# Ledger of designs, part 21: miniprotein binders against a7ua95r516to809

Target 1, 294 residues: a7ua95r516to809
Amino acid sequence: ASLSLLSISDLVPDLQFIFFWMSNAIEILYFIQQKSPAYMQTIELMDDKAGSKESLLSATISANEEAMTILEEVIMYTFQQCVYYITKTLYVVLPGLLDCNPFGTEPSSEQCRRAAGVCVCAVCVMPEAVRRVVSVFQTTSDLLQQYQVHSEIQSQMFAYLFFFTNVSLFNQLIDKGPARGWFQRSRVLQIQASVKILLDWAKGAGHNHLAQKFFAKFCSTVTILASPPQQLSQMSWKALCAEHPSLKPVQLHRILTQYQLMAELGPLPIWQPSSEDEAYIYRTVDLLESFENH

## First folded at step 11 (miniprotein)

Design bf3
Fold by ESMFold2, look of step 12:
Structure bf3 (fold): chain B 294 residues (1-294), chain A 81 residues (1-81)
Amino acid sequence: as target 1 above (294 residues)
Amino acid sequence: SKVRITIEVEGPPEIAEIIAQVIRWLAEEAGAEEVEVRVEDGRVTITITGLSKRMAKYLLKIIKYLAEKYGVKVTYEIEEL
């Protein structure tokens, strides 16, 4: 019975040791990979009478391969433990992004305007809900830097964290959006502004390509929902599919259905799926995304 | 707050010895004061001295994971110094 954690900072005392052992194992694996050729060369310099040299080479290669495999398992396990604890925190803080108002009812400082880009209707502050999510990403980045984790592993970790974030936000919007009023235009614009702050953090942290890749489905959803009716109504189904390739037919159909309902454009569908997509628009098993990769 | 951990690994000798070697490398890289590995009749005993209690806690979690993954049995004792 694990306890719910309120803040990533409460996890750091334990999480830092998991990062330590992960980094430790990575360094050892790298060391073995660099020195394996030198050890093989030393064996080849041995006197090779009676063919025992070939047996030693084979045994040494097998032992190194098995040890590296076990180190890779250690790295994978510690990586999974890191992402488990981090995503447990994300799971708690991400829903707040859908409920917060980054615009506020009172104008905020010049810093809000710069953080939100060009905000013509109001100046923004970083809402507490957004700050909590950014804090998880920033703390993760700080730990990875503190333990000098290889950049490839850092990228893999943020790829998973962005994937998790996208799945969490998309599923909640699709599943709970009608009941929570999240498809209302004003709410969608607030959600879009909050996500932009998160994307700006990712860009500034050097993870822009990962964020663009892994947030695409959620961002496409919000982009469609934020579109003015006169612009969206003149786009065909085929054009929408081409512009938003991250969305499955059932997902696009659901989003457009909710859009039409919200905009009060009548009961008859405006967007007609292609004949190829007709079989897939009611496949509700494909509506929500899986947190598992396949 | 430093501890001594005594770990016994029972299982196929090749696997147990390789796991023990990986644990030795992990402990040595972490700055353990002493690491002893004893191999006797398919049983491998690893004694690690000088890790902090928190470092040892998470190392043992790694060892338990490896035990489950590779089908070996692991028991351990922790002694505070």
Scores: ipSAE 0.769, ipTM 0.946, lowest interface PAE 0.6, mean pLDDT 83
Fold by OpenDDE base, look of step 12:
Structure bf3 (fold): chain B 294 residues (1-294), chain A 81 residues (1-81)
Amino acid sequence: as target 1 above (294 residues)
Amino acid sequence: SKVRITIEVEGPPEIAEIIAQVIRWLAEEAGAEEVEVRVEDGRVTITITGLSKRMAKYLLKIIKYLAEKYGVKVTYEIEEL
């Protein structure tokens, strides 16, 4: 019940503290890693009174290694907590992206509080459903920057969030798309436009490579579905596999089958799976993406 | 509001002391006014003074996670200052 009302803004207060502790743990870990050699040298320079030096050195090394291990656990835990809260918010807003009509005159969200007037910023001109998704990512970006989180951790965060988003959108489209009419050309074009806005944001935010990598499956699906029947019907199974390598044979087969049904196309021999792929098109367990494979 | 947190860690001394050290570093980096670590009779007591209530709450979550992971018993008290 309460999840439908959960906005990223509601989570910011909690997220701030998680990011704070994550950042601090990273800084401490980095500090220890940088200072450990100096400490070891200091111990090595101490007078070896009765073999105590080697024991002290060993004990100090062991203690530092264990401390670093614990810090890594803190970082991992805080990272997972961030992801947990952010993905919950994404889970709520992502379905709206598939139902979004970006070509409609949706009233500009008056909610951009920054200017006394109609804000014409790139985010304010976005369809509301797209803006909500972008807001989650932007808020995440802002928090990561605010707490000066190491760039590698930032990249890992966005990689996971994009992965999650792709899996969620792909699974929803494959599972619910036919019933919801998302496979209709007009709807597909809306989805394609909405995703383009998101990808443009990711590009502007410096995450273009990650976005292209992790959205590949969803983008491929949308691209196929957006293709005119005249064009798509001329493409062989092998050509489609080659053009969309992110799709498993079972996934491509499902997409083409649903496309065929929607477009009222008769059986197309050209889309017949190869003998090599024929066994794989029946692997329904591979149809939907798993959230656990990251 | 600022708080004083008293954390008791019970477990193998080597693990408890290292956990205490990490907690100390985290608290110090967070701007704690005072961090005291006492080791007595196989118990490690950490007293952190000067963190905000909210910061302290999340630190305690982290500590709880570590306690569960490393199989140590952690008890804590929070006093508002």
Scores: ipSAE 0.739, ipTM 0.929, lowest interface PAE 0.6, mean pLDDT 90
Fold by OpenDDE base, fold request of step 13:
Structure bf3 (fold): chain B 294 residues (1-294), chain A 81 residues (1-81)
Amino acid sequence: as target 1 above (294 residues)
Amino acid sequence: SKVRITIEVEGPPEIAEIIAQVIRWLAEEAGAEEVEVRVEDGRVTITITGLSKRMAKYLLKIIKYLAEKYGVKVTYEIEEL
């Protein structure tokens, strides 16, 4: 099937088994970790027949450690598989978020399965492009809850998914934004509104801190681009660096340069990088975010 | 449909036995009706009965991953019940 047609709903039948085995492996690991001390104590209380006790204890400890290591590998493998499939789905739907007009009356085609009628829940009133992204995250959340996955693993999964989303959106905006007209004020305001809906969902889902942390670069970029020319032209390079610490100098410089072109502003000495940052604005390797930094 | 899967693990006895134990635990936690582990001449045979075909197939993917990682040889057969 073409990647373009892949929906999260199509992946659920396979994902459910991955989540199932991941959850089972976590439960087993937890169980072994809890019972290990009691088992060691039981061996220690056995009659000491000629040094066999120490050897048995050592062998049991070693076997338990190895078994735990293997279980950890199962957990890591299943986790990575979940992330792999979910991120593939995100890759398909994320571009639509940048092209979305959240102020348009697009009818939500999919009724919430929980409602007997027209659902007015926050998801059902979302623009279709935003809803598709949220649906991936919501499905992930639902699966994690259904299989009672440990909260730490849930947090790690959402951290990675938000990281991936931020990198993808940021890189697309920086690379393709000028050519796609995404730097135009009207389009930026649409993007800002769409991101706000996503962040509000994340807040409602209990992931506010993670969302704020991992979306910082994209949010900073959108905030700068959404700023009125009259306001932004009064902000110095140093002030912008201080307000947007998530942006590297090369990234900020690129954003400001493109903003200047879009807004038809003349040269702005106030945006001149500091002597300290001047060498860094030419580091084009640092312009786009890497998916490997997580 | 429920299946019976027979898994053979060949390799260093210590690693093969530990892998077999982990597979046993996974199968038991998954609600297998029966799990048997037999050790004979350095080969470990695991027989799991009562898992769904889809659950069993994914377990086999996990086992294959472990086999590749730990350098053990795994063979398997699936029988539909």
Scores: ipSAE 0.748, ipTM 0.933, lowest interface PAE 0.6, mean pLDDT 90
Fold by ESMFold2, fold request of step 13:
Structure bf3 (fold): chain B 294 residues (1-294), chain A 81 residues (1-81)
Amino acid sequence: as target 1 above (294 residues)
Amino acid sequence: SKVRITIEVEGPPEIAEIIAQVIRWLAEEAGAEEVEVRVEDGRVTITITGLSKRMAKYLLKIIKYLAEKYGVKVTYEIEEL
């Protein structure tokens, strides 16, 4: 009944224990897996004394397999709990990224942006809305590092966080963009700059390949909307589909419709959907993305 | 603050004992002061001493998840020290 901002810093005191148990279970699992070869060697040395090696080995492998299966369930459960709490905070902070101005009006920020290599600009000062999103990613990275979580699990976690971010931003833009004025060219350029800051964070954190893969739909959308009219009007529907395979026909059609309205362009024959796609541009069930892997 | 947790696992003996072994490993790696496991007529009792209250809270959530997943009954008592 009360409005509350769910900050990642408010959750860290409890979230750290979920990370702890996840890491704890991972370490035990890997210890057992490494012990398996040494255990097999011990059993092989015993076969000089008894003919029950096969029976003992089978029983031991079965018991270890069930224990490892239970540890894998613990890891999966704690991973899902971590992701649940982290994405709750992302859901709250992501919409602000669409409303912020990363260019700023302060002279020092403008000077730093123009003058690459100026020492006074060594520390990037980003808009508060972008900072809040980066803070969630950075806090997640810090917790994973603090508990020395295996790199495969770290990659899986960021893959999902980037997927969630992409779906959330895309759906917000498509659903609320007309009412919020987010399709105006000046606004789109600001959104593009804000996303660039997130992509730069991901690259610096060693997650560039994951960000490229999982932000594709939103990045494609912003790329199309940011294109100058002289250039975009020369690209056919077929060319746009080929350049942006992450976009469904209904999504591309909606994006181009909003572009036409804001650029004051009439219908362009070159943007007519192919006959194969024409049946699909009105499928509203395909317009918004699911937060479940669709 | 530190707590003592007493956990009773009731169900198929092979599954209950393997779950208890996993819980023992988790608690020992977490630095519990003492972990005792007792097996009695279709029931496994695990006593874990020396976890913080918050560590115990999240361990119990894991145990409840496992209980549902593997079809065992779990009851527990928490005593503050």
Scores: ipSAE 0.786, ipTM 0.950, lowest interface PAE 0.6, mean pLDDT 83
Fold by ESMFold2, fold request of step 13:
Structure bf3 (fold): chain B 294 residues (1-294), chain A 81 residues (1-81)
Amino acid sequence: as target 1 above (294 residues)
Amino acid sequence: SKVRITIEVEGPPEIAEIIAQVIRWLAEEAGAEEVEVRVEDGRVTITITGLSKRMAKYLLKIIKYLAEKYGVKVTYEIEEL
């Protein structure tokens, strides 16, 4: 299979075996952990008796603990491989969220308008770009369920996928937004609606808390950009920082600069950073987020 | 199609033997028809019979990862049955 296709459905035939070995390793580790407390209680009884038995028991426990450590490495490796392949797919499909129109005024929506003789254009359908992202999340959920992966591992995987999605969307918006017109208010409202569809999927899938935590930076960005000019211009820098703690000073400053430009609020800066933040609003090393674990 | 994998692990005996035990657990839980482990002078040979070719492919990727992580040398052969 060519990785240039980068559809999640093209990866599933191989990806499922990585999920299999991850689940397999987790099951073995859980079984052995259930045995470990009883084994420790047994050595307490033997320690009262003989030093040579104590030495052998200690060596056996140490060897089992090392084997469990290696199993944990297997779990970590297979988890990383799962997220590696899934995020390669996400990386390809996520930019489309920034360009799509979830309000259904696309040329392809003309067939929906024509098919019924009654206008159905007011009934939104999921844009193809959003559907592709949801498909990656749903396929991941289906694989986790199929192989009965422990719920904590499922949560960790979606935490990472939401983190990756947040970083990818935020970085592309900040980096490419001016050239692509993504800071225009009509585009921001479209982006906000598209993200709402993803958040609704996450809520329905039982991951609402994770999505709200890990999408916070991108959602804060879109919330600020979607705010009416009369409302936003009345908010102080300090109030914006308090409402959007996920944004670093350089990030908030960049977002507000783009907002002021696109909202035609004049050339003079409206939002004055606090003295403690002023040193940080031009730290370009902090502007984009890292894809690495924090 | 099912395969037989022969894996040679060379390195410090304690680490090689523990890795072999983990591989045995993984293969047995996966439903391998036969798993044999031989230990000789810092070399451990693992033979696993009855995994599908795709299952074996991804098990070998895990084994290669462990080899790199723990500083042991791994070679293997795959035979289709």
Scores: ipSAE 0.783, ipTM 0.950, lowest interface PAE 0.6, mean pLDDT 83

Design bf3
Fold by OpenDDE base, fold request of step 13:
Structure bf3 (fold): chain B 294 residues (1-294), chain A 81 residues (1-81)
Amino acid sequence: as target 1 above (294 residues)
Amino acid sequence: SKVRITIEVEGPPEIAEIIAQVIRWLAEEAGAEEVEVRVEDGRVTITITGLSKRMAKYLLKIIKYLAEKYGVKVTYEIEEL
């Protein structure tokens, strides 16, 4: 009950301080890294009268390296805290994406903050379930920009968020999909359209490459499931493996088996795994993705 | 509201001093009005003046994390200005 009420907007007041300190720590680290050579030169130019320059230089280098290490820890800590709160919000809204009908003309009740009136922007015309997911990513982007967080850290954050999203959606689809009817063709087409909207947003936000990379497994799964039986039944196991390299053999086998059941197809010899892959299709431990691999 | 925070770091001198330096940098970058660091008998005292209460509270959370990670003892006092 309580988790369903958590929105990303409710977390912004707390997140802003985390982003603030993260950004400050990054700026300090960057500053030290750039100035370190100049400080060393100034010590080298000092008169040797007050002790061994070498000892002072060594001590200063060591102290700076240790300080940089601590700053890195601050950055990592604050980064992890940001990701923790953001992913909690994603966890709440992501299931709605799988149940979403993007072809429904549900009027968006929430107005775009940028428009004084009815906004027809791409976000405002999104289905509510998709918009909620996009809102998490957009809020993250806005915070990163507001606090001028270094581009590398921005990329790492989006990489992780996309990774998390892919793992969550993939695992839910594989585990619960058959029971929830998400493997039905009409539902698959809805999911495919919803994912496309999300990917289009990511492209517009400048994260196209990251989105394509980290959503590959989920997108491949949806693409296979969305394929017409006439088309998919003509594709061999090897061809499917080659077209969907992000899927492990056990994952592809599971998808095809569930597709076969849903489409009421008899056993298809053309989908028989190769002798090389036959041992791997039974590795159920590899079926679901792990959140720990990132 | 603005606050004055007094932080005491106890531990190995090298670690305590470096942590204090990092705290100083963070506070200065955050726009603190005054940052003082005193080193006495293996104890480092940091006094930060002029941060908002909420900024200061999160800084203390960071400091607590560092203290736990590096095995130093940290105590603090907050005064509202």
Scores: ipSAE 0.755, ipTM 0.935, lowest interface PAE 0.6, mean pLDDT 90
Fold by ESMFold2, fold request of step 13:
Structure bf3 (fold): chain B 294 residues (1-294), chain A 81 residues (1-81)
Amino acid sequence: as target 1 above (294 residues)
Amino acid sequence: SKVRITIEVEGPPEIAEIIAQVIRWLAEEAGAEEVEVRVEDGRVTITITGLSKRMAKYLLKIIKYLAEKYGVKVTYEIEEL
């Protein structure tokens, strides 16, 4: 079937076994780490015989270190496989967030209730495009909890998923936004509302700090685009850079250019880049973000 | 449905034996009914009995990854019980 038909539920039957082996390897690594100090203490209590306890201790440390290294490789491999399959699903569903209208969707869905707990307002109405993204995050959270994956690994996985989401949404907006009409005021407000649903899910799931950190570039972009012209036109380039440090000069320049076009504003003197940044606003190699981060 | 997996690892004995030990730990923690490791003339043979077919599939993917990472040759056979 085409990539556009892929859903996270189609992957769970296989993905669950990858999560199982990852959790299995983590448990074994933890056991070895806890046992090593006790074994070392036992060696220290032994009388020195024909062999040296230094020789036995050295051999034991080396064997444990080699086995732990291999277990760490297993954990890394299984983690990468989980992320690979999950991001394949995200890649397919994320562009829909930029096209959807969250204000016109049927209220009171189960996905809305799960993402936000109990939800009673029309803003909590979850369009299908947002529901598909939330479903990926929620299914991932459910699998991590089902297999009791260590909390640090859970945080690393969501850090990467949020990073991937940020890169995908930002690149799509910058690259395709003019042709798709995504910079129109009404569309920006719709995108802002859809992103808020995702951020609310992250907050309810205990990942607010990760979402704030790793969605920063896309959120900054939407915040700027959603700002009323009266307020934004009063902010200098320097002030905008300080408020939105996640945006590179070329990215901020592009966002402001699109804002000027949609608000029918001419060039504003206070948006002129600083002398330090002026050489960087034309670095098109820096415009789009890389998906590579492991 | 349960399977028996027979895995042969060829390479430097110290590396192959450590990999085999890790595979043994993984299989035993996963609830394998029997795990046998034999060391012969430059080869390590691991026989794991009692994993489900799906569990074994993903364990073998891990083993193939380790083989590539550590430069050892791995062959395997799967037998349904």
Scores: ipSAE 0.775, ipTM 0.947, lowest interface PAE 0.6, mean pLDDT 83
Fold by OpenDDE base, fold request of step 13:
Structure bf3 (fold): chain B 294 residues (1-294), chain A 81 residues (1-81)
Amino acid sequence: as target 1 above (294 residues)
Amino acid sequence: SKVRITIEVEGPPEIAEIIAQVIRWLAEEAGAEEVEVRVEDGRVTITITGLSKRMAKYLLKIIKYLAEKYGVKVTYEIEEL
């Protein structure tokens, strides 16, 4: 199947086994970690027949440590595989979020498979492009819950997925935005509304803090671009830096420059970078976010 | 369908045995009906019975990953029950 046709639903049959084994490995690791002290105590309580106790204890400790290390590798591997497949699906659906008109009357074509009949859940009433993105996260959440994956691992997975989503959306917006018209006010407002729906879902799903943290750059970018020219033109570089600390100087400068061009404002001295930031605004290497920084 | 998988791990005894133990635990936790481990001079044979074909296949993928990572040789056979 073309990557373009890949849905999260198509991956569920395979993902479920990855999640299964990941969860099992976590449970085993946890079990060993909890029992290890008791087991050591049991060995310590055994009659010291001919110095074999210390050797047995040492061997047991070493074997358990190595086993735990291998289990951690299994967990990391399965985690990585989950993230790999989920992010592939996100990669396909995320561009649609930038092109989405959430104010359109197009009904969601896909209903929750779990509901008999017309589902009116928050996901089903979303614009299709937003729903597709949310469905990836919801499916991930459902799988994590189904297999009772430890909360820390759940948080790590969502942190990464939100990170990936932010990087993807931010980079696309910065790189392609001007050419695609995504910097036009009307389009920005659509993007802003779409992102709000996504953030509202994340809040409802219990991931508000993670979403706020990891979407900060994209949200800041959208917020700036959504600002009326009359309002934004009154904000100094320093004020904008303070209000949007998630943005690097080069990123803010790029956003403002493109905004200026789009809004035909001409040069705005108030947006001139500080002397401290002036050296950084030309660091084009820092313009786009890296996927490796997580 | 349920399967019987026989896994042979060849390598340094210390590593092979530990890998076998981890595989045993994974299989047991997964609800395998039977897990047998035999150790013979640097070769460990693990026989797992009662996993679904799909579960077993993914376990084998994990085992292959571990084998590559730890530099042990793994061979396996799958029998449908």
Scores: ipSAE 0.745, ipTM 0.932, lowest interface PAE 0.6, mean pLDDT 90

Design di15
Fold by OpenDDE base, look of step 12:
Structure di15 (fold): chain B 294 residues (1-294), chain A 95 residues (1-95)
Amino acid sequence: as target 1 above (294 residues)
Amino acid sequence: SLRKRAEELERKAEELKEKVEELRREAEEEGAPEEVEALLEYAEAMAQAAKKLARLAEIALERGDPRLARYLLRAAKILLDLAELLIKWAERLLE
């Protein structure tokens, strides 16, 4: 109940502090990493007039290493906290993406804060369900930029968020898709259009490579399901495996089986798994993606 | 308490920065070698970083995250200890 009301905007105050801690920790870590060698060199070149420079050097090295280790832990901790909060909001809004009809006249409830009047910017013209998802990513991006978080950490953040999004959407589609009619071509085309909007946003935000990489499985699934029966029925199992390498054999088999049912094609020998894959198509444990092992 | 520790570390950081400034003046008056200034600069940087960490820890405590505060305070303490060591070394070079 409480999760359904959670918006990214509600989390911004908490996230700001987390990003603040993270950014400062990164800054200090970077400072130590950059300055320590020069300082150590200075110590190394000192005369032993005041005592053993080796002892000072050793103490300096030890202190820097320990401090950097702790700072790395702070960064990881704050990173995890950010991911936790952001993924909670994604969990709430992502199901709406699958039910979204981007071709329908859904009233845009959110006024663009960037312009007076009716804004026709790419975000404002988005379907509400898509806009909610994009808003999570945009807010994250804005916060990362606001606090000048190191680019590598930004990339890691978006990599994980896209990973999470892909897993969530894929699992929902595979698990609930048949029952919810998401495997119907018309519905698939809606999903495809919605995802394209998200991918276009990611491209515009400078995350095109990450988006392509981490959404590959979901995109492959949608692409197969969106394919006309006349086209897909001409593709062999081997060809489909080659075109969609992100899909495990069990996943592809499930998709094709559901496609057959939906399109009333009956059994297609051309989709018969290879002898090599035959054992793998029954590994139901591999059907859904895990949120673990990112 | 963690709060008291944070305040103490922040105070200590400021004290060390003041000591650096004092020693810098002395070094200038005595015409001390460049290595003294280098040590003092390093000490100042560490003290400043420690002060920031202590402040961050205070904020973490205010936000109800004592775990984070403990990490930050630990790092701050390490940097202050280093700063103090560097200062002591600089003092010896000025004798």
Scores: ipSAE 0.760, ipTM 0.923, lowest interface PAE 0.6, mean pLDDT 91
Fold by ESMFold2, look of step 12:
Structure di15 (fold): chain B 294 residues (1-294), chain A 95 residues (1-95)
Amino acid sequence: as target 1 above (294 residues)
Amino acid sequence: SLRKRAEELERKAEELKEKVEELRREAEEEGAPEEVEALLEYAEAMAQAAKKLARLAEIALERGDPRLARYLLRAAKILLDLAELLIKWAERLLE
């Protein structure tokens, strides 16, 4: 199938086998690391009446170490295969987050809401673009639990998936944002709402700490862009760097430049980079982030 | 072929498990030292792990991944050789 036809559901059969291999390799590795030492202690305490127990101990240690090395390679190999399949589907669905409108069902005024029979304020709905991304994450989570993959490996998987998502969204926003109109304030607020839905999924799935860590660059970008002009214009460069440490100077400078253009602000002295950062705001080689495993 | 090797390792793993059961029965009858049971329990665990690895390798071959199968079979062989060594020591202690 083509990339436009790839969905996570089409890849589940292959993922099921990969998770099956991974989970079994992990369980055997865990046994060797955590349970075998008790048996070796018993061997160490044996009387050496049947022969040289030193030879048995040496052979046992060597076998355990070699088997662990091979099993670690199996786990790494199967982990990389999972990442390959899952990120192929993420690559296809992520761009839609920047174009979607989570407020598409919200009336623009309280009067419109009452005329439509709405009894409460509009609620952010999950647009189809966000649902596609959540579906990839949820399917991954379901498979990891189905095959009882060790929790540490599950965390590593989502750490990488959130990293990949962050890089994809950040790079597209920075690179294509001016041409696509994504820096318009109304668009930024829509993007912020869509990201909030995704972060809420991550929190509900028990991955809040990973999302906070690995989504930080994109979230910082959107937070800055969504800030009201009166509030943001009172924050110095130093304060912005301190509040958003995930952003490199060239990245923060670009974000502020786009903000000034859309808010029709002139240059602000308070946003002058510190002396230390002035050399770095023009390093375009540092502007976009690179992907791993692409 | 890798399929033949995987089947050999799985059969050997089952044979070693049967040997452990035989020796465990003998050890209980003779009132052998508890060290014999520790060796047999360890050997059984290693043989069972090797059996699982051999089965995983068969599946990898069916799915067209002989590289994964080779890694799994190498680990299986290492664990089977260890299980066999542990069994030989247990036999020695029963003598």
Scores: ipSAE 0.738, ipTM 0.934, lowest interface PAE 0.7, mean pLDDT 85

